# Designs tried in a protein design chat: miniprotein binders against Putative cysteine synthase. Part 18

Target 1, 336 residues: Putative cysteine synthase, of Sinorhizobium fredii (p55708)
Amino acid sequence: MLHTTVTQLIGQTPVMSIDVPGRNATLVLKIEKNNPGGSMKDRMARSMVIAALQDGRLPPGGTIVESSSGNTGTGLALAALEFGLRFIAVVDHHAAPDKIRMMRALGAEIRYVEGDFREDEVAVVERQRLAAQLGAQLPGALFMNQSDNPANPEGYTGLVDELVAQLPDGIDAFVGCVGTGGSMTGISQRLKRNNPAVRTIAVEPAGSIVFGKPGHPYYQSGTGTPAGDEVGKVLDYGCIDEGVQVTDTQAFETARYIARRKGLLVGGSTGGAIYKALEFIGAGKLTGTVVTTVADGGEKYLGTIFDEEWMAKRRLLDPAIAAQLDGWLFGKARAA
Short names: E, the ipSAE of ESMFold2; O, the ipSAE of OpenDDE; V2, 0.75 times the mean of E and O plus 0.25 times the DockQ between their complexes.

## First folded at step 8 (miniprotein)

Design s14 (from q8 with R61E R90E)
Fold by ESMFold2-Fast, scan of step 8:
Structure s14 (fold): chain B 336 residues (1-336), chain A 116 residues (1-116)
Amino acid sequence: as target 1 above (336 residues)
Amino acid sequence: SPEELFRQAYKYLLMGRFEEALKRLEEVVKENPDHPRALYNIALVHFWQGNTEKSIETFEEAIEVDPSNVLYWAWLAFLLYRTGRPEEAEKVLEEGLQRFPESERLKELLERLKKE
């Protein structure tokens, strides 16, 4: 089909399978990095902007304000450009540098929170405060507030309709990353509406507080809820069958593994979801068609996750991870 | 019913499935040609698909059906200016401000448009 706007290119993303025949399972990757903004957040960003314009909260030619780790900001920058809006991204140094550069390339105005925050520290309270302040003070401005915005999860329902059409034999499980909870909520609710037996597993970074574990810093960007923040109102715990944590080392080494063994550049949070999906398959806890999303591409992490010196300096390298993944992918099912 | 069709269309809009939304919205208008919310959504879909002239025409129709919604006036003026028709945009804003003299939205838009 011939398209005339970039936002029309959002969605219709391909799927790729990784068979695990020894475990009677297939891991299916929904390649959301193929959206024009490079991530699944394009779906949610478009949804939030459309909803705000529809109900008049955001005026024509107005200004969008949001606190972003990068992917949401990129999606909002694209939507703002197409819909004739201005976009201000409130950021901290926890976000990958290339994600900030991408937002700037798309015309976003970047506002850093004040303070000396490390890249493994999320200045969440400061970001939310500044975004809310700008939304209240600037003419025609709206703080999108993705964590509490019901249009956030609604934006992902089309992804599920695509999956159902692409996987006619059915879906047995979905394993995905949780940050605001929007994608987990939207995808899980829609999957369970189609088949209530689908298992839904939410993956958060170790150090994230979504499932009540103690908070501490983590390097994974665009996922989790850090200590000092509130878990977003869009997260529906009732549609999540299990919440699990993944370490930075597990997530990043898995992303590096997928790049070297499959030729697919995935982001760190995707590495975490793949690691947990394969761990559950290896343990016999998941069988059949197990779906996860390639939420964004590894191209944004070439100077971090895919740079050995960056990884080594932060003590994130662990060759045992590749061995674990090989064991789960190619190992025989457990004998009686 | 028109309400059910509109509800279905809104869900398709949030998913970015504009053709499916448009089909249902057009059915709403066919059954109830004075449904201003459906016309508003049709106009937005045309804008989002890059069919700006159809969007302008549809907002003009929406204003004719419901001239009391300041949002329609704001959108029409914005799109006219965006397509290089600033004199027409100013006329729409003048007429809108006569109808809504206290509208901060129309005043803000006029100031934004005058800055390019």
Scores: ipSAE 0.186, ipTM 0.663, lowest interface PAE 6.4, mean pLDDT 87

Design s4 (from q8 with G96A)
Fold by ESMFold2-Fast, scan of step 8:
Structure s4 (fold): chain B 336 residues (1-336), chain A 116 residues (1-116)
Amino acid sequence: as target 1 above (336 residues)
Amino acid sequence: SPEELFRQAYKYLLMGRFEEALKRLEEVVKENPDHPRALYNIALVHFWQGNTEKSIETFERAIEVDPSNVLYWAWLAFLLYRTGRPEEARKVLEEALQRFPESERLKELLERLKKE
């Protein structure tokens, strides 16, 4: 099939399985890093723009505005280019330089939030405020507002249809990261509509407030809700069977493990989801076909997660994690 | 029913399954060839698939059927300008502004296209 637009390349991503025969389980990875923007956020970004254009909230040739210094911004920049729109990304000075460069390469206009921020201030709140202001005040502009946008979770339903076709023997569980809650909501609702017995496990960083635990800083990007921010309205707690936390060390050491043992470069949040999936499989809490997503690629984290010096400086290295993962993957099944 | 076909088409659009969306919309047009909402959505699908000329033709048809929807005029003008037909885009905008002289959408589009 010859495609003429990059947004048509979004989706139809492959799956890869990791057998855990000693635990009567198979871990299936949906390789969402293969989307043209490098992450699963392409699905949601395209969905939000299509919805706004279709219902007339966004005019042809208009301007989209969003608070994002990461994967959502890249997906929106891509969709804006293809659909003839301007994109304004509202960012703060804590944004990773390479993510800003990627959005600029795709033609995005970058707007920085002004001022000095105290250590306890949450820059994301100020970014969202400026984005909302620009969307309201600029002619033909719309603030996409991903955390409250119903097209966000709807954008992920195609991912589930792909999984159902790719896994004809069925899906027993889905383990995924939660940030805005859009992907967990969209995927979980669609899976449970197909089979209400599917178990859905949402993973947040330790220090994230999504499931009511005390907030503190964490290094995992693109996942969780930090203290001082609000959990997104798109999150449907009713479709989540269990919410769990993963530490930065567990997540990052797992990402490093998958790279070394499987040759697959995954992002930090993916490492966290894999760690929790294998922990539950190892404990006998999950069996059968357990699915998670490779939300983005480890190529974005070569100077952080995959850099020994960066990890050591932040006291994130722990060789015990690799031993723990080996035990779950290759250890003998626990006696019944 | 047409409403059920529109609901199915919308779901497929958000999934990026444009061909499945198009099939449902074409069923509506088969029953009513002068259905402006179906023509509008078909034109948008062609645009999102990169079939810009087919999108233009379909918006022209939508305007023939329902010249009272300012959004159809805005889309036609935008696509003509985008495909290197700025004189045709200007004529479409001039005609549309005579029909909708107070339209903020058309004024915003005209300002945006002037800057390109």
Scores: ipSAE 0.732, ipTM 0.901, lowest interface PAE 1.5, mean pLDDT 89

Design s9
Fold by ESMFold2-Fast, scan of step 8:
Formats: C-alpha cells, sequence, structure tokens
Structure s9 (fold): chain B 336 residues (1-336), chain A 120 residues (1-120)
C-alpha cells in the first residue's frame, strides 16, 4: 500500500532468527530499529499523541512536552511534526548526543536542565519537574508523562499482533528491556492473553531500581529507572515472570558481538536483552521460540559503544563476553 | 453496541491499525448517520491516514450535527490552515469565538496561527 505520512510507516517490522544449535531454541529478533524514528518508541509516541488529541487534552496545533532520554523524544518529534504540533524535549547530558541531534533535525525545541551531572548520571527529578512546569504554564501545552500514561503500553500491542502472524508455530518466551515499563507491560499482557504459558523476562541495567536492587550509575541509555526516581505507574509487575539485571559491559560487548558476527548494528539495551536471552537459553531455562526486540540501532552509538577508545576509557571491554556468547550459541549444554 | 465498537476502534487507533478502527466507526455511522462522536473519530482517522481533505469534510459534517462542541471548531480551523487555506481557518476561528467567546483553546490556536503567519 502507498502511504502518505511517515507515522503510517510505524510498525510492520521484520523478524530475524538466530538458531541456537544444541539448545533446542531459536532466538527471534523483532527489528524495531526499522521504525521511521529508528526505535520501537515510535509506537508509544504515536499512541500517546493520538490518545491526547482524540480526547481533547492536547488541542490541535498544541505543544507536547516530555522528559526524554532520546528515543521517546525522537518518536514524539516525528509525531508532532506530522500532526502539526510543537514539541519541547526536556533533556540532560546523560542522553546519547546523536539522539538529541535527531530530535533537533525533526524540529524539536531542546531544553536542558540546570545542574552539574556526571555522564553516567540521569537528572530524572529535575527533568520531570521542568517538563511538568512547562506543560502547566505554556498555552495549549501538555506534558505527556510517559511513565504514567496508559496509552504508552497500549501502543505496543500491535507489535504482538505482528509477532503472532510472523511466528505461526507459537512463542514460548519474550525477553525485553524495561524502562518506563510500557513496552514490557503492553507486550507481556497481550502475549499472555493469547497464551498464558508464555514466559516474560524483563531486563534492566545493573544499577537500575525496577526490581528492588541497589541503585548506582550506569551507561546504558533509554532503559532502567535510576536511583532517586520512581518506577513508572504503567509497569504491571503481575505480567512479568522474572526481572533480571545486565551490566553495561555485558550489554555493550554483546552489541559489538552481534555487529561483528551478524552484521546487525543494535543499541546497548538490545545487547543486554540478547545477552540475557542467550544466557537463559544456554542454561536450559528457555527453549523453543524466544523473542526479543532490536529496540534501536547501533548507528546512534558509533562514538560510544562501537568506539574502542570510548569503551576502554570507561573500563567496559571484556573479551570473556564474546567467549560466553560463543559457548551459548555453539557449545553443547553443560551437564549440571 | 456502539460503546463496544468505540472501545474496539480506540484500541486499534493506539495500535496504528487505522483501517480496522475505521471499519468499527463506520458500523456506528451506518446505524446512526448523525452520531457526532463517531463522525469526530472518523475525521481524526482520515487526518492520521493523511487524507486531510476528507477529514475537513467530515469535521464540517460533525459541526452541522453538533455545533456545541468547541473541539470540532478547533480541528476544522487547524486543518484548513495546514492545507494552505489560512483565510478560511481565520474565519472558522472567528465564528467559533462568537459561539464560544471564553474558549481558551480557540484563542490559543488563533494566536499561534497569527504568529506562524507573521501577524501580530
Amino acid sequence: as target 1 above (336 residues)
Amino acid sequence: SPEELFRQAYKYLLMGRFEEALKRLEEVVKENPDHPRALYNIALVHFWQGNTEKSIETFERAIEVDPSNVLYWAWLAFLLYRTGRPEEARKVLEEGLQRFPESERLKELLERLKKELGIK
């Protein structure tokens, strides 16, 4: 079909399989980086804007305000541009520079929070406060508030309908990253409605507080809930079978491995989800069709994750990770 | 029921499944051609599909059926501006403000359009 708007190109993303010989499993990658904004966040951004316009909370020609780590902001900038809205992205210096550049290219106004924050710190409280203030004070403005917005998880349900059509033999597990909790909630609820036996595993960065572990800084962008923030109200813990943590080194080395071995550039959070999916497959905890998402592309991380000097400077390189991945993908299951 | 059809349409809209949403909304209009809420949602679907002229036509119909909903006036004016018809957009906003003189939404949209057109 011939489309006339970029937002109509959101969704209908392809799948790619990676067979795991000897483990009775296939890892299926849902290639969400193929959305026009470059990430799966396009789905929830469109959903939130449509919901707000539909119920009148956001007026035609109005202004969207959001606190963003990048991908959500890119999706909102795209939807705002297409639907004739202004977009103000409230950001901090933790966000990947190329994500900020993408939002600017799409006409977004960028507002930085004040303060002296480290590269591995997220100024979430300051971002949320400024975004809420702008939404309340500016004419025709609405703070989208993605972490508490019910349209966020609803935006991802179409992804599941696509997966069901693409994988007619069924889905045994879903392994995905958790930030606001919107994608994990929307995907998990819809998968379990179709088949309650599907295992759902949420992956957060080490240092994230989603599953009650101690908080500390991390380099992974656009994922997790940092110390000092509250877990989003859209996260439904009841649809998550297991919550696990992945370190920056595990996530980033896995992203680098997938690039070098499969020719697919994936983002850091995707590397983390793949690492955990393969670890569970290698341990015999997951069998059959195991799905994860390529949430965004590695093209946004060429100066960080895929730069040897950047990785070395931050002590994130570990050749043991490639060996672990080789063992899970090509080795035989260890008799335990 | 119409409420069940609206719930189904809403879910499809949030998924970006505009054709499926439209089918549910058209079923409501088939039963009640003068249903303003159904016309409103159909107009929005046409806009989101990039069919802006059909959206304008449907909002004009929605206003004929229910002129008391300020949101329909705001949408019509906005879409006229987007399709290169700023004089018609201004006229719609002026007529809307005569009907809703206290409408902050219409005043905000008018001021935004004036600024974008370079008018004080």
Scores: ipSAE 0.582, ipTM 0.841, lowest interface PAE 2.4, mean pLDDT 88

## First folded at step 9 (miniprotein)

Design u2 (from q8 with K11R E19D A74L; at its last look DockQ between E and O 0.60; V2 from the best seeds 0.61)
Fold by OpenDDE base, look of step 9:
Structure u2 (fold): chain B 336 residues (1-336), chain A 116 residues (1-116)
Amino acid sequence: as target 1 above (336 residues)
Amino acid sequence: SPEELFRQAYRYLLMGRFDEALKRLEEVVKENPDHPRALYNIALVHFWQGNTEKSIETFERAIEVDPSNVLYWLWLAFLLYRTGRPEEARKVLEEGLQRFPESERLKELLERLKKE
């Protein structure tokens, strides 16, 4: 099919399998970094805008406003272009510079929150406040509020339909990251409706509060719920069989490992999901076809996760993670 | 049912399958020719597909069916303006403001047209 708009490039992403030697399991990566915005958020962004237009909550030529670390904002920038809208992205100092540059290149207006924050501190509360304020004050504006927007999880139903078609022998488990909860909920609910036996594992950063653990700062971007924030209303705990945590080191070292060993540049949250998927397979807790999404690409993190000096300065490097991954993927002895 | 057809159409819109979405919406209009929500969504799909003239015509029909919905007036005026038809857009806005004198959005669009 010959596509005529960038929006038509959303979805129909490829899958890549990774064999796990010595286990009756295959890890399947759904390559969502191939969406035109470079992440799976393109799906939910477009979904939310369409819902708002259809409901009349967003007028013609209106303004969409969102608090974003970058991926949702990029998706919304694409949707704004498609539907002739203005887009304002509310960001903080923690946002990756390249994600901001991408949104700006796509015509987004960038608004920064004010205040002094630590490097490892996410100003999520202030971003939400400012985005809500702008949505209320600007004529024809709508705050998208992705964490509480039912069109968020609905945007991932097509992703499941693609997976089912791509994997005719069935899906046995899904391992997904939890940020707003939209992708985890949307994917897990639909998978379980098709097959109630599907196992669903939700992964959050260590320091996230989604599953009731104590909050503390973490470097993973666009995932988890930090201390002082609220868990998104779109998250359905009823479709999650188990919630687990992954450390920044585990996530980032895994992303680095996948690049070096498999030639695939994955983002930090994806690194964490892959680590946990392999850990569960290695422990015999998951078998069969285990699916994980490549939520975004490592191209957005070349100056952070993939920069050795950046990692070292923050004490995030651990060669033991590579040894563990070698053990799971190649049957090599784990270094002590 | 009309409700199920709307749900199906929405799923197709999420997939960028506009032809399938239109097919379902047109079935709703066939069963209920004066269904304003169906006409509204048909008009939106035409706009998204780049068929602006069809979108304009559909919004005109939607206004005939339900002139009490300010959104139809806003969309019609907006599309006329974007297609280089400012005098027609002005006329729509003026007629709209007669019906909806309290609409700030209609006023805003009219003021924007005056500045050009």
Scores: ipSAE 0.506, ipTM 0.807, lowest interface PAE 1.1, mean pLDDT 92
Fold by ESMFold2, look of step 9:
Structure u2 (fold): chain B 336 residues (1-336), chain A 116 residues (1-116)
Amino acid sequence: as target 1 above (336 residues)
Amino acid sequence: SPEELFRQAYRYLLMGRFDEALKRLEEVVKENPDHPRALYNIALVHFWQGNTEKSIETFERAIEVDPSNVLYWLWLAFLLYRTGRPEEARKVLEEGLQRFPESERLKELLERLKKE
C-alpha cells in the first residue's frame, strides 16, 4: 500500500517469537519500536488528535499541549506536523537532551516548568498543571491530557487486531507496561473481548504507585506512576489479572541482554516487561503464547542504559541477571 | 442504520483505518447525499489520507448543504491556505465572518493567516 502521510505508517508492526526451551511457552514480541516516531505511543497520539479534531475541541491549525519529555511527546509532534497543528511540549530541566532534540526536530515548541528539581525528583504534577493552564489560556489550544483521555486506550485497539491476525493459533497471555494505563487498558480490554481466558499482567517499575506499593525513585522512563502523581483515569484495573513490579536493574540488564544476544535494541520498560514475562514462564505461571510489546527502541537510551559508566555510577549492573536470563532462555544457567 | 455506521466509522478513525471508516461514511451518503455530518467526516478522512483536493471539494459540499457549522468554514480555509491558495482561504474566512461575526475562531485564523 502506498501511503502519503507519516501517520498512515503507524501500526502494522511485525511480531518476533522467542522460544523458551523446556517450557510450554513461546514469548512473542510485538515490535512497536518500528512505528515512525519510534514507539507504540504513536498510536495513541494519533488517536487523541483525531478525536479532538473530529469533535471540534481542537480547531484546524490549532495548538496541542501535553506534559511529556518522552515517547508521547514524539508521537504528538509527528501527528501535529502531519495534521498542520502546533505542539507545545511541557517539560522540566531533568528531561534528557536527546529526547528534547527529537521533539524539536519534529517541530515541537518546548516549555520548561520553572523551579529547581533534583535528578530523582519528579515534576510531573507541575508539568501537568502548566500544560492544563496553557491549554485553557492560549486561543485554539487544547491540553491532550493523555492520562484521562479515552482516545488514549482506544488508539491501541488496532494493535490487538494486528496481533489476532498475526497469531491465528491464539494468545494466552499479555504482559505489558503500565504508565498512564492507556496501552495496558486498551490492549487488555480488547484481548479479553476476543478471549475472556487471556491472562493480563501489568508491569510497573519498583517505586511506582500504580498497584499500591510504596513510592520511591526509579530510573525507568515512560512507565509507572511516581509518588505525588495520580494514577491515570484511563486505567481499568478490572482488565488486569495481576500487577507486578520490576526493578531498574532487572529491566535495564534485560534490555542490554536482549541487545547482545538477540540483536534487538529495546527500551528500558521493554526490558522490564520481557524480564517479568520470562520470570512468569519460568515459574510455570504463564504457558502458551505470551505476548509483550517492544514499546520503544534502545536508540534513545544509548547515553544511559547502554552506557557502562552511567549504569555503574548508579549501581545498576548485576551479572546475576544475565545468568537468570540464560537459565530461562537456554534451559540451563551459565556457571557462576 | 446511519447511527451504527457512524459508530463503526469512528472506531476505524481512531485506529487510523481510514479506508474502512470512509466505506461506512459513504454508505450514509449513498442513502442521504446531503448528510452534513457524513460529508464532514468524509472530508476529514480525505485530509488524513493525503487527498487534500478531495477534502477541499467535500468541505465545500458540506458548507453548501449546511452553512451553519463554523467548523466547516475553518477547515476549508485552513486546507486552502495549506495548499498554497491563501487568497481563497481569506475569501472563505471573510464570507464565514459575515455569517458568524462573533466567531473568535474564524477571527483568530484570519489574523494568523494575514501575518504569515
Scores: ipSAE 0.728, ipTM 0.908, lowest interface PAE 1.3, mean pLDDT 90
ESMFold2 (binder alone), look of step 9: mean pLDDT 83; pTM 0.784

Design u3 (from u2 with Q49K G96A; at its last look DockQ between E and O 0.59; V2 from the best seeds 0.61)
Fold by OpenDDE base, look of step 9:
Structure u3 (fold): chain B 336 residues (1-336), chain A 116 residues (1-116)
Amino acid sequence: as target 1 above (336 residues)
Amino acid sequence: SPEELFRQAYRYLLMGRFDEALKRLEEVVKENPDHPRALYNIALVHFWKGNTEKSIETFERAIEVDPSNVLYWLWLAFLLYRTGRPEEARKVLEEALQRFPESERLKELLERLKKE
């Protein structure tokens, strides 16, 4: 099929399998970095905009406003172009410069939250406040509020339909990251409706509060709920069998490992999900076809996760993680 | 049911399958020719497909069915403006303002047209 619009490139992403030697399990990666915005957020962004237009909450030629670290904003920028809308992205100092550059290149307007924040501090509350304010004050504007928007999880229905078609022998488990909760909820609910026996594992950063653990700073971006913020209303705990945490070191070293060993550039949250999936398989807790999403690509993190100096300065390097991954993927004994 | 057909159409829209979405919406209109929400969504899909003239015609029909919905007037004026028909857009906005004198969005669009 010959595509004529960029949004037609959303979805129909490929899958790649990774064999786990010595285990009755296969790890399957849904390559969502191949969406035109470079992440799975393209799906939910378009979904939210379509819902708003259909409901009349967004007028013709209106303005969409959102607080975003980059991936959602990029997806919304693409949707804004498709439907002739203005888009304002509310960002803070922690936003990756390249993600901001990408949104701007796509015609997004960038608004920065004002204030003096630490490098490890995410101004999530202030971003949301400013986005809500702009949505209320600007004529024809709508704050998308992705964390509380029911069109967020709905945007992932097509992802599940694709997976079911791509994996005719069935899916036994899904391991997903939890940010707003939209992807975890949308995917898990639909998988379980098709097969109630599907195991669902939700992964959050260590320091996230989604599963009731104490909050502390973490470097993983676009995932988890930081201390002082609220868990997104779109998250359905009822479709999650287990909630687990992954450290920044585990996540980032895994992303680095996958690049070196498999030639696939994955983002930090994806590194964490892969680590936990392999950990569960290695422990015999998951068997069969285990699916995780490559939520975004490592191309967005070349100056951070994939930069040795950046990692070292923040004490995030640990060669033991690579040894652990070798053990799971190649059956190598842990060097004592 | 009409509700189920709308849900199905929405799923097709998420997939970029506009023809399938239109098919479901047209089934609603067949059952209820005066269903304004169905006409509204048909008009949107035509716009998204790049069929702007069909979209304009469909919004005109939607207004005939339900002239009390300000969104139809806004869309009609917007599409006329975007297609290089500013005088027609102005006429639509002026007529709409007679019906909806409190609409700030209508006033804003009319002011924007006057500055050009």
Scores: ipSAE 0.493, ipTM 0.795, lowest interface PAE 1.2, mean pLDDT 92
Fold by ESMFold2, look of step 9:
Structure u3 (fold): chain B 336 residues (1-336), chain A 116 residues (1-116)
Amino acid sequence: as target 1 above (336 residues)
Amino acid sequence: SPEELFRQAYRYLLMGRFDEALKRLEEVVKENPDHPRALYNIALVHFWKGNTEKSIETFERAIEVDPSNVLYWLWLAFLLYRTGRPEEARKVLEEALQRFPESERLKELLERLKKE
């Protein structure tokens, strides 16, 4: 197919399998880092903008506003550029400079919240307040409001259609990260509509409050709901069979392991999802085809997760994680 | 029914499956060639597919069928401007403002075009 716009290149991403020896299970990775904006968020960004334009909430040539310095911001910047809109990204001063540069390269306007915030401090409430204010007060502007926007989860239903076509023998489980709940909800609802028996497992950072656990700081980006923020309205708990936590060490050491053993650079949240998927398989809790997403690429984390000094300074290194992964992926198989 | 076809098209739009969306919308137009809502959505699908000239033509027809919807005028003017036809865009906006003198969206778009 010959496309004429970049937003038409979103989706149709490949899958890759990792066999788990001695278990009746295969881990399948949906490679969402291959989207043109570098993450699965491209799907929801396009969906939210299309919905707003189609129903008239957003005029042609208008302005979209969102609180994001990460993958959602990049996806919205791409969509805004392609659809002839202005995009105001509301960020704080701890936003990664490369993410800001990417959004600026795609034509985004950057608005900083006022205040001096620590690296681990929750600035999300102030960013969301400013984004909502700008959307309400600027003429022709609309706050996308990803956490409450039903077009967010709806943007991921096509991902499931791709998986069904790519995996004709069926999908037995999905292990996904939960932040706003958009991808977890959209994927899980669609999978269960196709097969009600499919297991859906939501992975949040240790310190995230999505499943009612105590809040504390964490380093995993683009996932979880930190203390002080509200769980997104789009999250449908009814389509999630189990919510689990993954530590930063587990997530990041797994991302580093997958790079070294499989040649695939994955982001930190993906490392967490892979770790929990393998843990569940190893414990006999999941069998068959177990899907997770490579939500974004490790290329974005070369100065953090893949920098030993950065990891050591934060006490995130743990060789026991690699040993556990060796046991799951290369250890003795149990008889089937 | 037309409403079922619109719902199917909408879901395909959110997935980015524009060809499937267009197929459902064209089925509506087959039953009613002057259906303003179908023409509007077909024009939008052509815009999202990058078929800007076809989008312009379809919005022009949507306005002929139903000149009372300010969104059709806004889209037409926007697309004309975006394709290097700013004087035509200005004339469309001025005509639209005669019909919708209170529309802040039309006024704002016209002001933007005048400064450029």
Scores: ipSAE 0.751, ipTM 0.915, lowest interface PAE 1.2, mean pLDDT 91
ESMFold2 (binder alone), look of step 9: mean pLDDT 83; pTM 0.776

